VHH binders against Imidazole glycerol phosphate synthase subunit hisH (hisH). Designs and how they scored, part 16

Target 1, 214 residues: Imidazole glycerol phosphate synthase subunit hisH (hisH), of Cyanidium caldarium (Red alga) (q9tlq8)
Amino acid sequence: MKNIGIINCGMGNLHSVSNAISNIGFNPVIINASKDLVSFACSALVLPGVGSFDLAIDRLEKKNLIEPVKLWIQEDRPFVGICLGLQLLFEGSDEGSKPGLKIFNGYVSQFKHSLVKKVPHMGWNKLYFNRFNTIDNLVPHYFHYDLQPWAYFVHSYYIEPKDCYTFNTTSLTFYGKQKIVSSISYNNILATQFHPEKSGLFGLFILKRFLSSY
Short names: E, the ipSAE of ESMFold2; O, the ipSAE of OpenDDE; V2, 0.75 times the mean of E and O plus 0.25 times the DockQ between their complexes.

## First folded at step 5 (VHH)

Design b35 (framework vhh_4orz_3; at its last look DockQ between E and O 0.02; V2 from the best seeds 0.00; counts 0 for: pae O 12.5 > 2, placed apart)
Fold by ESMFold2-Fast, scan of step 5:
Structure b35 (fold): chain B 214 residues (1-214), chain A 120 residues (1-120)
Amino acid sequence: as target 1 above (214 residues)
Amino acid sequence: EVQLVESGGGLVQAGGSLRLFCAASGFTFSSYAMAWLRQAPGKRREWVALITTGGSTDYADSVKDRFTISRDNAKNTVSLQMNSLKPEDTAIYFCATVWYDSSGYYYDYWGQGTQVTVSS
């Protein structure tokens, strides 16, 4: 059974992510400090979170986790970002002043009432994928008859698709008149704006497929 | 910045041929399925041809056996060879990236298109 490190930056429901990791056949271990990355032989890291970009960065800085996480990613070790965890991979947020992890170029944007009726974007919504190999097998890494690409969202900030077209695999979601990036697969990174731990069978299969690949 | 620039359109007589080109930049071209769509005056855009990341192709019934879509990943281009052109093929032709879910395709356009006019 492989250890999957779940980074505790104090910003999210660690319990739901830990339960999802356990449910799909891995051993979740909570990473509270940089020393825990040495103590636990982790096969992958998961960065969950909800809420404030700047507060999450501040908390990661105080725990001395910014540089260890960046090094993990630079060494091309498996990494999952969930919701705020996806956003933290970018340069920064329109709302704040703290620099992000700067793994990806671009900034997190706030929803505009001219384009969306309500904030947050809350509920189930569809994913559209950029990669497919054949006409008869249209969804890469998923089975055509068994999986519906609907996922659960709850967020007030989003990443523009223009900042993610250089990635190998990306999915789009439409909220009102706004296009958003709903997931990124780039090198050994899986990052989702939705919560796979709250997205039923589809979300669990994404996590299981990614984590079972290493 | 994502850019798709269509070219190769023009005026041609019925039964003639044209080859359209789309030059892509600002994204990982080889990772995207590509399509050609067209729009006649006063009508909605309609899909014409599609090529997947693996090179598999599909065509609308109206153009099947007359049009051929191809891609060159080294040059970031997608092309449409149009043979046996009909007056009904008169339209502005657009290239687009393709996005898929289980309910169908979404096409994302950036260019102004290239005008094809077929005289009777």
Scores: ipSAE 0.350, ipTM 0.702, lowest interface PAE 2.6, mean pLDDT 86
Fold by OpenDDE, look of step 6:
Formats: C-alpha cells, structure tokens, sequence
Structure b35 (fold): chain B 214 residues (1-214), chain A 120 residues (1-120)
C-alpha cells in the first residue's frame, strides 16, 4: 500500500485528511520533518491547512520543510495542496508578511466587504470547472465536475494567480459577488481552495484519481 | 471597486483603422482574461476578441485577421487594434473581464463602452 505523506504544519485538519486518504485505499503518514519524507517512502505529499498564512510558513520553516517541499514539487512528485496549502504555493498573502513557497506566481487576497457579506466563506458551494489549455491539451481525468460539482469551503482569503491560464485545469466558484479560483491542476500539483476531505464522494474521487495516477 | 473605462472610439471611413483602449482598476488585472464585446443597434451584444492571462488570443470569425487584441499588465490596459473597418463593425464596444465554463463565456464586469461608427 502506498504511503501518502501529510505535512503537519500544525494548522490542518489532519484527522479528516488522514481518514480521507485511508478511505480511498492509501496509507496516510504524518510528516513532521524532512527525514520523514525519506523514512516513509511517500509516493505523494499533501499539504493541508486552515488558518494563518504566516504561522504556517513559520512552522514549516521551523521544521525545515520549506526546501524539501519545494524540491519535491520541482522533481515532479505528486503534491496536493488543500485550502491554506493551496495559498502557501503563491508569493504571499494579505493575511501576513512572510513570503509563500512561490511555486506559482500570484498573491493571496482578502475578501472585500463590498463584494461579500460574510467572512469567512464557509459551507458548500458550486464548482465550475474550466480547461484553460487549448483543444490540443488533455483535461486531467481526476477533475470530473459532473459527479458532484459542489465542495466544502472554509477560508477568509482567496488566490489571485498570475498566468492562471497556464494551468491544466481550474475550477471557479462564486462567493457573493467575488469570483474565486477554487482549485488548480498543474502538472504534478493538485491544489484546492475547498476541502476535498469534507466534500463527499466528489472530494474523495478527485483525490483518489489524482493519487492513483502516480 | 472594479472599473473598466473604454476609449478610442469615433467616426471612421470604411477601410480605416481605430485603436480602442481599456483601462482597468480595482482588481488584480494580470489574473484575469479580458475580452472586447460589441453591440450594434438593434442587435445583441456579441463577443469580439479575447486574450488570456498568458497572452493567448481568440477572435470572432467576423473580425479575424482584421482585429488584434493585446494587453499590458504593467499598465492594466487592454487594447483592440481594428483595421479594415466595415460598416458592419459599427457598434458600441465594451471591455470586459471574462471567464468561461462548459456552458460558454461569462462576462462579470464591463465599462460604459465607446462608440465606433464606420461610414460607407
């Protein structure tokens, strides 16, 4: 059985993510240090999180996981970012002052009160999937919006990626009058603003399909 | 607050050229695909051109090889170079933010538009 590393940045729903990983037929292992990546022979890495951008960065730094995670992604190893995990892939956030992992160009922005009535965005909301690449490019199989195009959200900020149309596939979601990028697929990366571990069969489906492709 | 302000319209003879400009503000411009739309009198608003965040472009068949859409992310502007203009191109032209799904194109925001009139 393949081991899936779940990075513990101290801010995630580790229990729910672990359960989800187990439910889809993988073995979840908690990653607390760089050595764990080697010791557990992980086939994929998951970065979950809910909460402060800067705090998550600090914790990753203290655990010396920033460079190993970056290297993991650079080596085209499968990576899943969930909620805060998605946000950490970018350059920075309005929530804090620390730089992100800078895997993707762009920034994490705060919701504007003029566009949304309540923060955080919490609960089920609809996904609209969009293939950004031309007809010549294949849509990844692990995105299937026809199954259940709803997902569960818990976040107070949203990503604003630069060159987002270079991504293989994205989903969009409306929160109030704000359009948000609710997920991205790019090469070896699946990153979701929603919580797939809390998004019923659809969430489990996309996780399983993604992780099974490696 | 999202704002889009179109400019550059005017009266031109058939075969002539115009360059439209759109100034965007109130959002991360570089993160969004942009489009030009137009609405002729008595007709529905129609898509004219699109440019992605990465710079890829697409055009309506009616304007292909005559119109060119471009963007400057540093200036938060989108432009539409219109050559070989025809009377059928007469319309109010709008700049718009765009996204799309399996159902088609959606335009979240657009400006007040700029009038383009092509005389025969």
Amino acid sequence: as target 1 above (214 residues)
Amino acid sequence: EVQLVESGGGLVQAGGSLRLFCAASGFTFSSYAMAWLRQAPGKRREWVALITTGGSTDYADSVKDRFTISRDNAKNTVSLQMNSLKPEDTAIYFCATVWYDSSGYYYDYWGQGTQVTVSS
Scores: ipSAE 0.000, ipTM 0.208, lowest interface PAE 12.5, mean pLDDT 84
Fold by ESMFold2, look of step 6:
Structure b35 (fold): chain B 214 residues (1-214), chain A 120 residues (1-120)
Amino acid sequence: as target 1 above (214 residues)
Amino acid sequence: EVQLVESGGGLVQAGGSLRLFCAASGFTFSSYAMAWLRQAPGKRREWVALITTGGSTDYADSVKDRFTISRDNAKNTVSLQMNSLKPEDTAIYFCATVWYDSSGYYYDYWGQGTQVTVSS
């Protein structure tokens, strides 16, 4: 059984992510320091999170995990970012003043109230797939017989597609009149704005397909 | 109800040809760009060809000059002519509707796929 490292940013959904990893046949282990990556011989790394951008960065800094996570990604090892974990991969956020991990160019934006009625974006919403690095490579073709897969979202900040043009997004979602990046696939990175651990069979299938591919 | 139904797949020897068809219903076909994608067992799904509403075409490098996408708006069909087939072309081939913006091309309606197998 492969060990999947789940980074502890001190943000509250580690149990749900651990349960999802267990349910799809992998062994979740919690990463509090870089030694845990060596001790558990992790096959993949998951950066989950909800809430504050700056607080997550500060906690990663306190645990001395910033550089080990960046090195993991630079070595092209399997990596999953969930919700806040997607946003932390960028240069920064309107939410705060700390720099992100700077894996991708671009910034996380605040929702514009002229385009959306309610913040946070909370609930089930449709995914629209990109022809480059499509998330459908991770989903069995019989899920494609539905019109579009739906996933569960809860977030107050987002990445706009035009800000991600240089690396091509895997999927988009519409919330009110705002287009948002709902997932990114690049090299061995899968990062989602939605919560695959809370997105039913679709969410579990994309995690299982990704983690089983390496 | 939007439906895309692929046909024309089968077994063929290397160097041979096949023509795939996709019959569309339940929407205004001429208003959509269309694409073919393929997925080999255990591999990531990859884009093969695209045809815009205006008839402009684009192809993946691996199939360029061997495959030709075309559309017939009167019959609501898109087709893929596949020539000089190689064993590496073995895959399930899918037809899809396409929309796009400045961040890329995106797929929303899919067919069930048709199997193409190329014997070496």
Scores: ipSAE 0.000, ipTM 0.273, lowest interface PAE 11.5, mean pLDDT 81
ESMFold2 (binder alone), look of step 6: mean pLDDT 84; pTM 0.838

Design b36 (framework vhh_4orz_3)
Fold by ESMFold2-Fast, scan of step 5:
Structure b36 (fold): chain B 214 residues (1-214), chain A 120 residues (1-120)
Amino acid sequence: as target 1 above (214 residues)
Amino acid sequence: EVQLVESGGGLVQAGGSLRLFCAASGFTFSSYAMAWLRQAPGKRREWVALITTGGSTDYADSVKDRFTISRDNAKNTVSLQMNSLKPEDTAIYFCARVWYDSSGYVYDYWGQGTQVTVSS
């Protein structure tokens, strides 16, 4: 059984992610410090989290995990970002002071009440995948292009990539009058704004397909 | 019906300044990144500046530190402040709406353009 490292940035959601990883046939290991990346021979890393961008960066800095995570990604090793974990890959939050991991160009912005009825965006919503020849790698074969996948969201911030042409594929989601990038893939990175661990069979199969490739 | 209407172009001497405006209608302006592109005589259209929905900006190397893109969501406008203009900046300047599709960034709607002429 392959080990999948789950980074504990102190922002919660470890239990549901750990359970999802177990359910799809892998061994979840919790990464609390850089030494754990050496001690556990992990096939992939998962960065989950909910809540504040700046608080998560602060906590990762205090755990000395910023540079090890960047090096993991620079080595093109498999990486999954979930919700806050997707957001942390960018340059920073428009309303924050702490720099992100800066893997991708762009910023994280807060929903505006003029565009959406409620903040957070909480509940099930549709995914529109925008690359025909790569969709089978992310979407289970029992879904076809005309069947809209649904996923579970809970977030108050969304990503604004500057140069999304660098991504292999993305999905889009519409919340009120706001259009959001709900997932990206790039080389050996999968990052989702939604919570695949809370998104039923679709979410589990996305995780399984990605992780089974490595 | 999506409409983008550029204004502010004109004739200016080298070293001068111009401010371009783009008035947007027919869509939720604050939900889209916006860009300025230009086309010089006999050349292909080239990207000049980009502003995201959150206000982050990016610029082509040829205009960096001379041009500033900004937006006003209350007025549905995007603006381009052009300083230290050079004859090489002579072009028709286009406002464009930016989207994300399977190829990455795409410009799905364009204005008709506004002419900028910089004399030596």
Scores: ipSAE 0.000, ipTM 0.182, lowest interface PAE 14.1, mean pLDDT 82

Design b41 (from a1 with A33H; framework vhh_4orz_3)
Fold by ESMFold2-Fast, scan of step 5:
Structure b41 (fold): chain B 214 residues (1-214), chain A 122 residues (1-122)
Amino acid sequence: as target 1 above (214 residues)
Amino acid sequence: EVQLVESGGGLVQAGGSLRLFCAASGFTFSSYHMAWLRQAPGKRREWVALITTGGSTDYADSVKDRFTISRDNAKNTVSLQMNSLKPEDTAIYFCAAEVWYDSSGYVYTDYWGQGTQVTVSS
């Protein structure tokens, strides 16, 4: 059984992600420090989280996990970002002062009330899949397995990629008049704005398919 | 400023052929997947043919083996060769970059052109 490292950035959501990883046939291990990456010999890393961008960066920095996570990604080792974990891959938050991991170009922005009626975006919403991914990419091949490609969202911020064509934007969703990038894949990275661990069989299947590829 | 300009449409008899062209400007063409979409009166836009940056292609079942999509990155063009045309192929044909779809078949695109009319008689 393969070890899947779940990075504890102190921003919650560890138990639901751990349970999802276990449910799909892997061994979840909690990563609290860089030494844990060596101790557990992980096949993939998962960065979950909810809440504040800057607080998560501060907590990762205090745990000395920023550079080990960047190195993991730079070595093309399998990586999953969930909700805040997706956002942390970008340059920073428009409202914050802390730089993100800067894996991808672009920023995290807050919803504008002129475009949406209510914040946060909370609840189930449908996904639009990149049609080209049905030819080349792993994740969208399995949308037919779940005929209702709906996912669970809870967020007040969304990503605005600068160079979206440098990575495969895998899915979109719409909240009010706001277009939201709901997932991306690039090399050995899968990152979702929605919570696959809370998105029923569809979410579990996406996680299982990605992790089973390694 | 992004611009896609389609050409090559017209009136043709059933069983005939047409070749559509799309000239792209204002973005890094070689970095985008490209598609041809069509819309008949009273219907939703539907995808017809796709070509990736790497040259892989895919076709809707209704046009498979009759249509061929190709691209020329040096000229920033994408083309659609349409053979064995049927009256059911009558539609406005659109060039598009990056195509998204939901489970109902609705399509969204990042960039798309004004379209070119194709009318197949008989």
Scores: ipSAE 0.283, ipTM 0.622, lowest interface PAE 3.1, mean pLDDT 84

Design b44 (from a1 with F27S T28I S31I; framework vhh_4orz_3)
Fold by ESMFold2-Fast, scan of step 5:
Structure b44 (fold): chain B 214 residues (1-214), chain A 122 residues (1-122)
Amino acid sequence: as target 1 above (214 residues)
Amino acid sequence: EVQLVESGGGLVQAGGSLRLFCAASGSIFSIYAMAWLRQAPGKRREWVALITTGGSTDYADSVKDRFTISRDNAKNTVSLQMNSLKPEDTAIYFCAAEVWYDSSGYVYTDYWGQGTQVTVSS
């Protein structure tokens, strides 16, 4: 049984993510401090979270997890970012003033009421896949074509598609007049704006397929 | 955002050739994968050809070996060379950035301008 490290940045959602990891056949291990990364042999790391960008960065700094997580990603080890976890990979956020992990260039934007009727974007919404912005011209195998690509969202901040065109694969979702990045596949990173742990069989399937690749 | 303007369409006899051009303005063109799509009267929009930022190309089965897509990042242009044209190629042709597919195969794209009409006579 492979160990999957779930980073506790104190921003919630650990229980549902841990349950999803168990349900798809892996052993979830909670990472509370840098020493836990040494104590447990993890095949992949998951960074979940909801809420404040700046608070999550502060909590990761206090736990001495910023540099170990950046090194994990730099060494191209498997990594999953969920919701806030996707956003933390970027340079910063409209939500605050603290720098993100800076794995990706660009900033997290706040929804504008001129483009959307209601904030947050909350509920099920459709994924559109870009099959052709990468050299392989294919949707990754873990986004299986014959599953209906709907997922569960709850967020007030989003990533602009323009910041993601150089990645291996992205999916988009449309909310009102706003386009948002709903997932990124880049090297050994899977990052989702939606919550795969709350997205039915589709969400469990992509997590299982991604993690089973390692 | 990229703004795209198509040109080069016209009337041609079956077996003939046309070259379509797309001029981009606004954002930096080189960061976008570019595509040509077409729509015939009463039919759904379909993709025809794609070129990635690195220059890799892909084509719909109906146009393979007849059409060639190319790009010039210095001039912010994408072109479609159409050879051995058939009456079935009659459509309005659009160039697009951000080509996206849903589970039904529906193509979402960003259309800038009216497209360019291609009519192939029998």
Scores: ipSAE 0.031, ipTM 0.422, lowest interface PAE 5.6, mean pLDDT 81

Design b47 (from a1 with T28P S31T A33M; framework vhh_4orz_3)
Fold by ESMFold2-Fast, scan of step 5:
Structure b47 (fold): chain B 214 residues (1-214), chain A 122 residues (1-122)
Amino acid sequence: as target 1 above (214 residues)
Amino acid sequence: EVQLVESGGGLVQAGGSLRLFCAASGFPFSTYMMAWLRQAPGKRREWVALITTGGSTDYADSVKDRFTISRDNAKNTVSLQMNSLKPEDTAIYFCAAEVWYDSSGYVYTDYWGQGTQVTVSS
């Protein structure tokens, strides 16, 4: 059983992510400090979270996890960002003051009431795929197994990439008049705005497909 | 200002051929996947042919082996060579960039043109 490290940034969702990792055949281990990264010999890291960008950065700083996580990614080791974990890969939040991990160029923006009926974007919504811009050609597997590309969202902020050529957009989602980048990939990174751990068999499929490649 | 301008449509007899052209401007064309979509009256817009930045192509089953998509990055153009045309190919044909689809085949795109009418008579 491979160890999959789940980073505890104090922003929630650890239980549901741990359960999902167990259900797909891996051993989840909670990372509370940098020493845990060396102790547990993880094959991949998962950064989950919900809520405030700046609070998550502050908590990661206090746990001395910012630089170890950046180094993990810079060494091209497998990494999954979920919801807030996707957002933290960018330069920062438009409404905040703390710099993000700065893996990708761009910022995190709040939904505008002129473009959407209500905030947060909460509930199930459809994923649209680009045939040539997916991790390991995920789209054919959805159709092959009659998997419906619906995922569960709960967020008030969304990513606005500055340089869309820095990474591959794996899916789009539409909420009102707002187009959302709902997942991205780059090298050994998979990051989703939706919660695969709450997205039924489809979400488990995405996690299993990615983690089984390593 | 983003523009996609299609040309080359017209009326043709079944079994005939047409070549469609698309002139693109206002975006970095060479970095975009380009596509041809079509829409017949009363039907959904559907994907016909795709071409990547590197020149790899893909086709809908209904047009496979009859249609050929190509691109010229120096001129910011995409073309569609249509052979062995059938009455069922009658539609407005659209040039598009950044094509996305769901499992039901519903197509979304960021940029698309006004279209060019293709009519195939029996």
Scores: ipSAE 0.041, ipTM 0.474, lowest interface PAE 5.9, mean pLDDT 83

Design b48 (from a1 with F27Y S31E A33T; framework vhh_4orz_3)
Fold by ESMFold2-Fast, scan of step 5:
Structure b48 (fold): chain B 214 residues (1-214), chain A 122 residues (1-122)
Amino acid sequence: as target 1 above (214 residues)
Amino acid sequence: EVQLVESGGGLVQAGGSLRLFCAASGYTFSEYTMAWLRQAPGKRREWVALITTGGSTDYADSVKDRFTISRDNAKNTVSLQMNSLKPEDTAIYFCAAEVWYDSSGYVYTDYWGQGTQVTVSS
């Protein structure tokens, strides 16, 4: 069974992500330090998390995981970012002052009450896909009602589409008057603002298809 | 400001041909997927053809083998060659950048031109 490394940045969601990885037929391995990354033969890395951007960066720095994760991605090895894990791939956040992993250009923005009913964006919401990117990635090649892509969100910060439109953005979601990037597929990176581990069969389908490709 | 300007529409007899052009400005054209969409009388907007930044193309089943989409990144243009036109192709044709689809096939885009009318007689 293939090992999938789940990075413990101390920001939660390890339990649900680990269970999802097990349920789709892989062996989850918790990565607590850079030495763990070297000692385990992982086919892919998953970076989950919820909460503060700066706190997550601080905790990754203290565990000496920033540079190993960057090198993993630079070597084009399979990588999944979930919620905060998607956000950490960018240059930084409006919330704080610490630099992100800087894999993607742009900044994480805070929701404005003038554009959205409530913060956080919490609950199920619909995904819209770039059709051509959809053919090359994880979503079915044709559209039908029983596989309508709905996913579970809980977040107060988001990535604006203008920061990763074109070939990087895989799906958009609309929350109030605000458009948000709900997923990115780029090279061997899958990053989602939603929680696939909490998004029913659709979320598990996306994770399984990505991880089964390696 | 993103601007898309379509041209080349007109009246043509069934079996004829037309070539549509779209001139784009206000953004880095070479980094965007470009598409042609149409709205026929009494119907919803639908996509017709799409071309990626790398030049890969895709077509709606109704126009496959009859229409060809192409792009010229040096001139910031995308074109649609339409052959073997049918009365059912009568529509306003729109150039679009950044198109998105839901599970029902609904097309969403932020960037539309004003469109160019294509009328196919008989």
Scores: ipSAE 0.086, ipTM 0.476, lowest interface PAE 4.6, mean pLDDT 82

Design b52 (from a1 with T52S T53W; framework vhh_4orz_3)
Fold by ESMFold2-Fast, scan of step 5:
Structure b52 (fold): chain B 214 residues (1-214), chain A 122 residues (1-122)
Amino acid sequence: as target 1 above (214 residues)
Amino acid sequence: EVQLVESGGGLVQAGGSLRLFCAASGFTFSSYAMAWLRQAPGKRREWVALISWGGSTDYADSVKDRFTISRDNAKNTVSLQMNSLKPEDTAIYFCAAEVWYDSSGYVYTDYWGQGTQVTVSS
């Protein structure tokens, strides 16, 4: 059974993510400090979280996890970012002052009430896929197996598709008049704005397909 | 201002060939994936062929081995070579940039051209 490291930045969702990892046949291990990242011999890292961009960066800094996580990604080792974890891969947030991990160019934006009826974007919503940059070849499977491309979202900030290179973006979602990046694939990174651990069979399939490749 | 202008459509006998062209302007063409979509009478729009900014291609099952998509980034053009045409290929063909699909095959795109009519007679 391979170890999958789940980074505890104090931003929540550890229990549901840990359960999802167990359910798909892996051993979840919680990473609380930089020493844990080295000692557990993990096959992949997962960065979950909800809430404040700046608070998450601050907490990762205090745990000395910023540089080890960046090095993990730089070495092209498997990495999953969930919700806030996707957002932290960017340069920063519109409402914040802290720099992100800067793996991707661009900034996290806040939803505008002129474009969406309610904030947060909360509930199930549909994914649209790009055939050239797929989440571990998921688009062909969803077309053939009739898996529902719906996922669970809960967020007040989003990534604008035009701020990402097309080759980084694997799916879009529409909320009101706003188009959002719902997932990214780049090298050995899978990052989702939705919560695969809360997205039923679809979410579990995405996690299993990605993690089983390593 | 983004503009996509299709040309090359017409009437052709079954088994014949046509080449469609799309001239693009008003955006950074080389940074966009390009697509050909079609809409037949009484049917919804469907994708036909895709080409990435790097030149990787993909085709709908109905046109594989018969159609070839290509691009010229120096001229800001994308073309579709259509061989062994069938009456079922009769449709208005549209040039589009950045296409996205759901599992039902519904297509979303950022930019659409006006279309060019292709009619294949038996």
Scores: ipSAE 0.233, ipTM 0.563, lowest interface PAE 3.1, mean pLDDT 84

Design b54 (from a1 with T53S G54T S56D; framework vhh_4orz_3)
Fold by ESMFold2-Fast, scan of step 5:
Structure b54 (fold): chain B 214 residues (1-214), chain A 122 residues (1-122)
Amino acid sequence: as target 1 above (214 residues)
Amino acid sequence: EVQLVESGGGLVQAGGSLRLFCAASGFTFSSYAMAWLRQAPGKRREWVALITSTGDTDYADSVKDRFTISRDNAKNTVSLQMNSLKPEDTAIYFCAAEVWYDSSGYVYTDYWGQGTQVTVSS
């Protein structure tokens, strides 16, 4: 059984993510402080969260986890970002003033009422996959089946990558007239705007295939 | 301004062959994956062939072993060689860059050509 580290930035969803990791055959370990990264031999890190971008950054700073997480990613070690965890990888958010982890270029923007009927984007929605920049064996076969890939979303902000979508985008989703980057794959990073831990068998399938690759 | 211009379509008898061409401009062609899609009357657009920026290819089961996709980065072109054509291959064929799929057969892309008509008679 391999250990999968789940970073506790105090922003919720730890229980759901831990249960999902256990259900797909791994041992979830909670990372509460930088010393825990040394104490546990983890095969991958997961950064979950919901809510405030700035509060999550402040909490990660207080726990001395900003630099260790950046170093983990710089060493090409497997990393999963979920919802807020995806957003934190970017330069910053329109909701606040704190810089993000700055792993990717671009910002987190609020939905515009001219393009969507209501905020948040909440509920199940369809995923469109790009085969040309997806992690090998992660999603290439899924969209060939009768089952439509739907995932669960709950968010008021969305990612706007500065770089070309080709290099950082793994799936798209449409909410009203707004096109959303719903997941990103780059090197050993998988980051999703949706909650795979709440997205039924599809979400568990994606997590299992990514984590089983390491 | 991104432009994709298809050519090479026409009328052909069942069992015949046809070669389609796509000329691309306004973007860094060599960095993009390219695809051929088709749309028959009353149907949604469906994928038929893909080629990655590194030259790897993939095909829909309905056209596998009959169609061959290729690209020429020096000329910013992608082509589709169609052999053993069937009446079911009758459709407007589109060139596309960076193609997104769902399981219902709907295809989305950021860049489309105007299409070229292929008609296969019995």
Scores: ipSAE 0.122, ipTM 0.500, lowest interface PAE 4.5, mean pLDDT 83

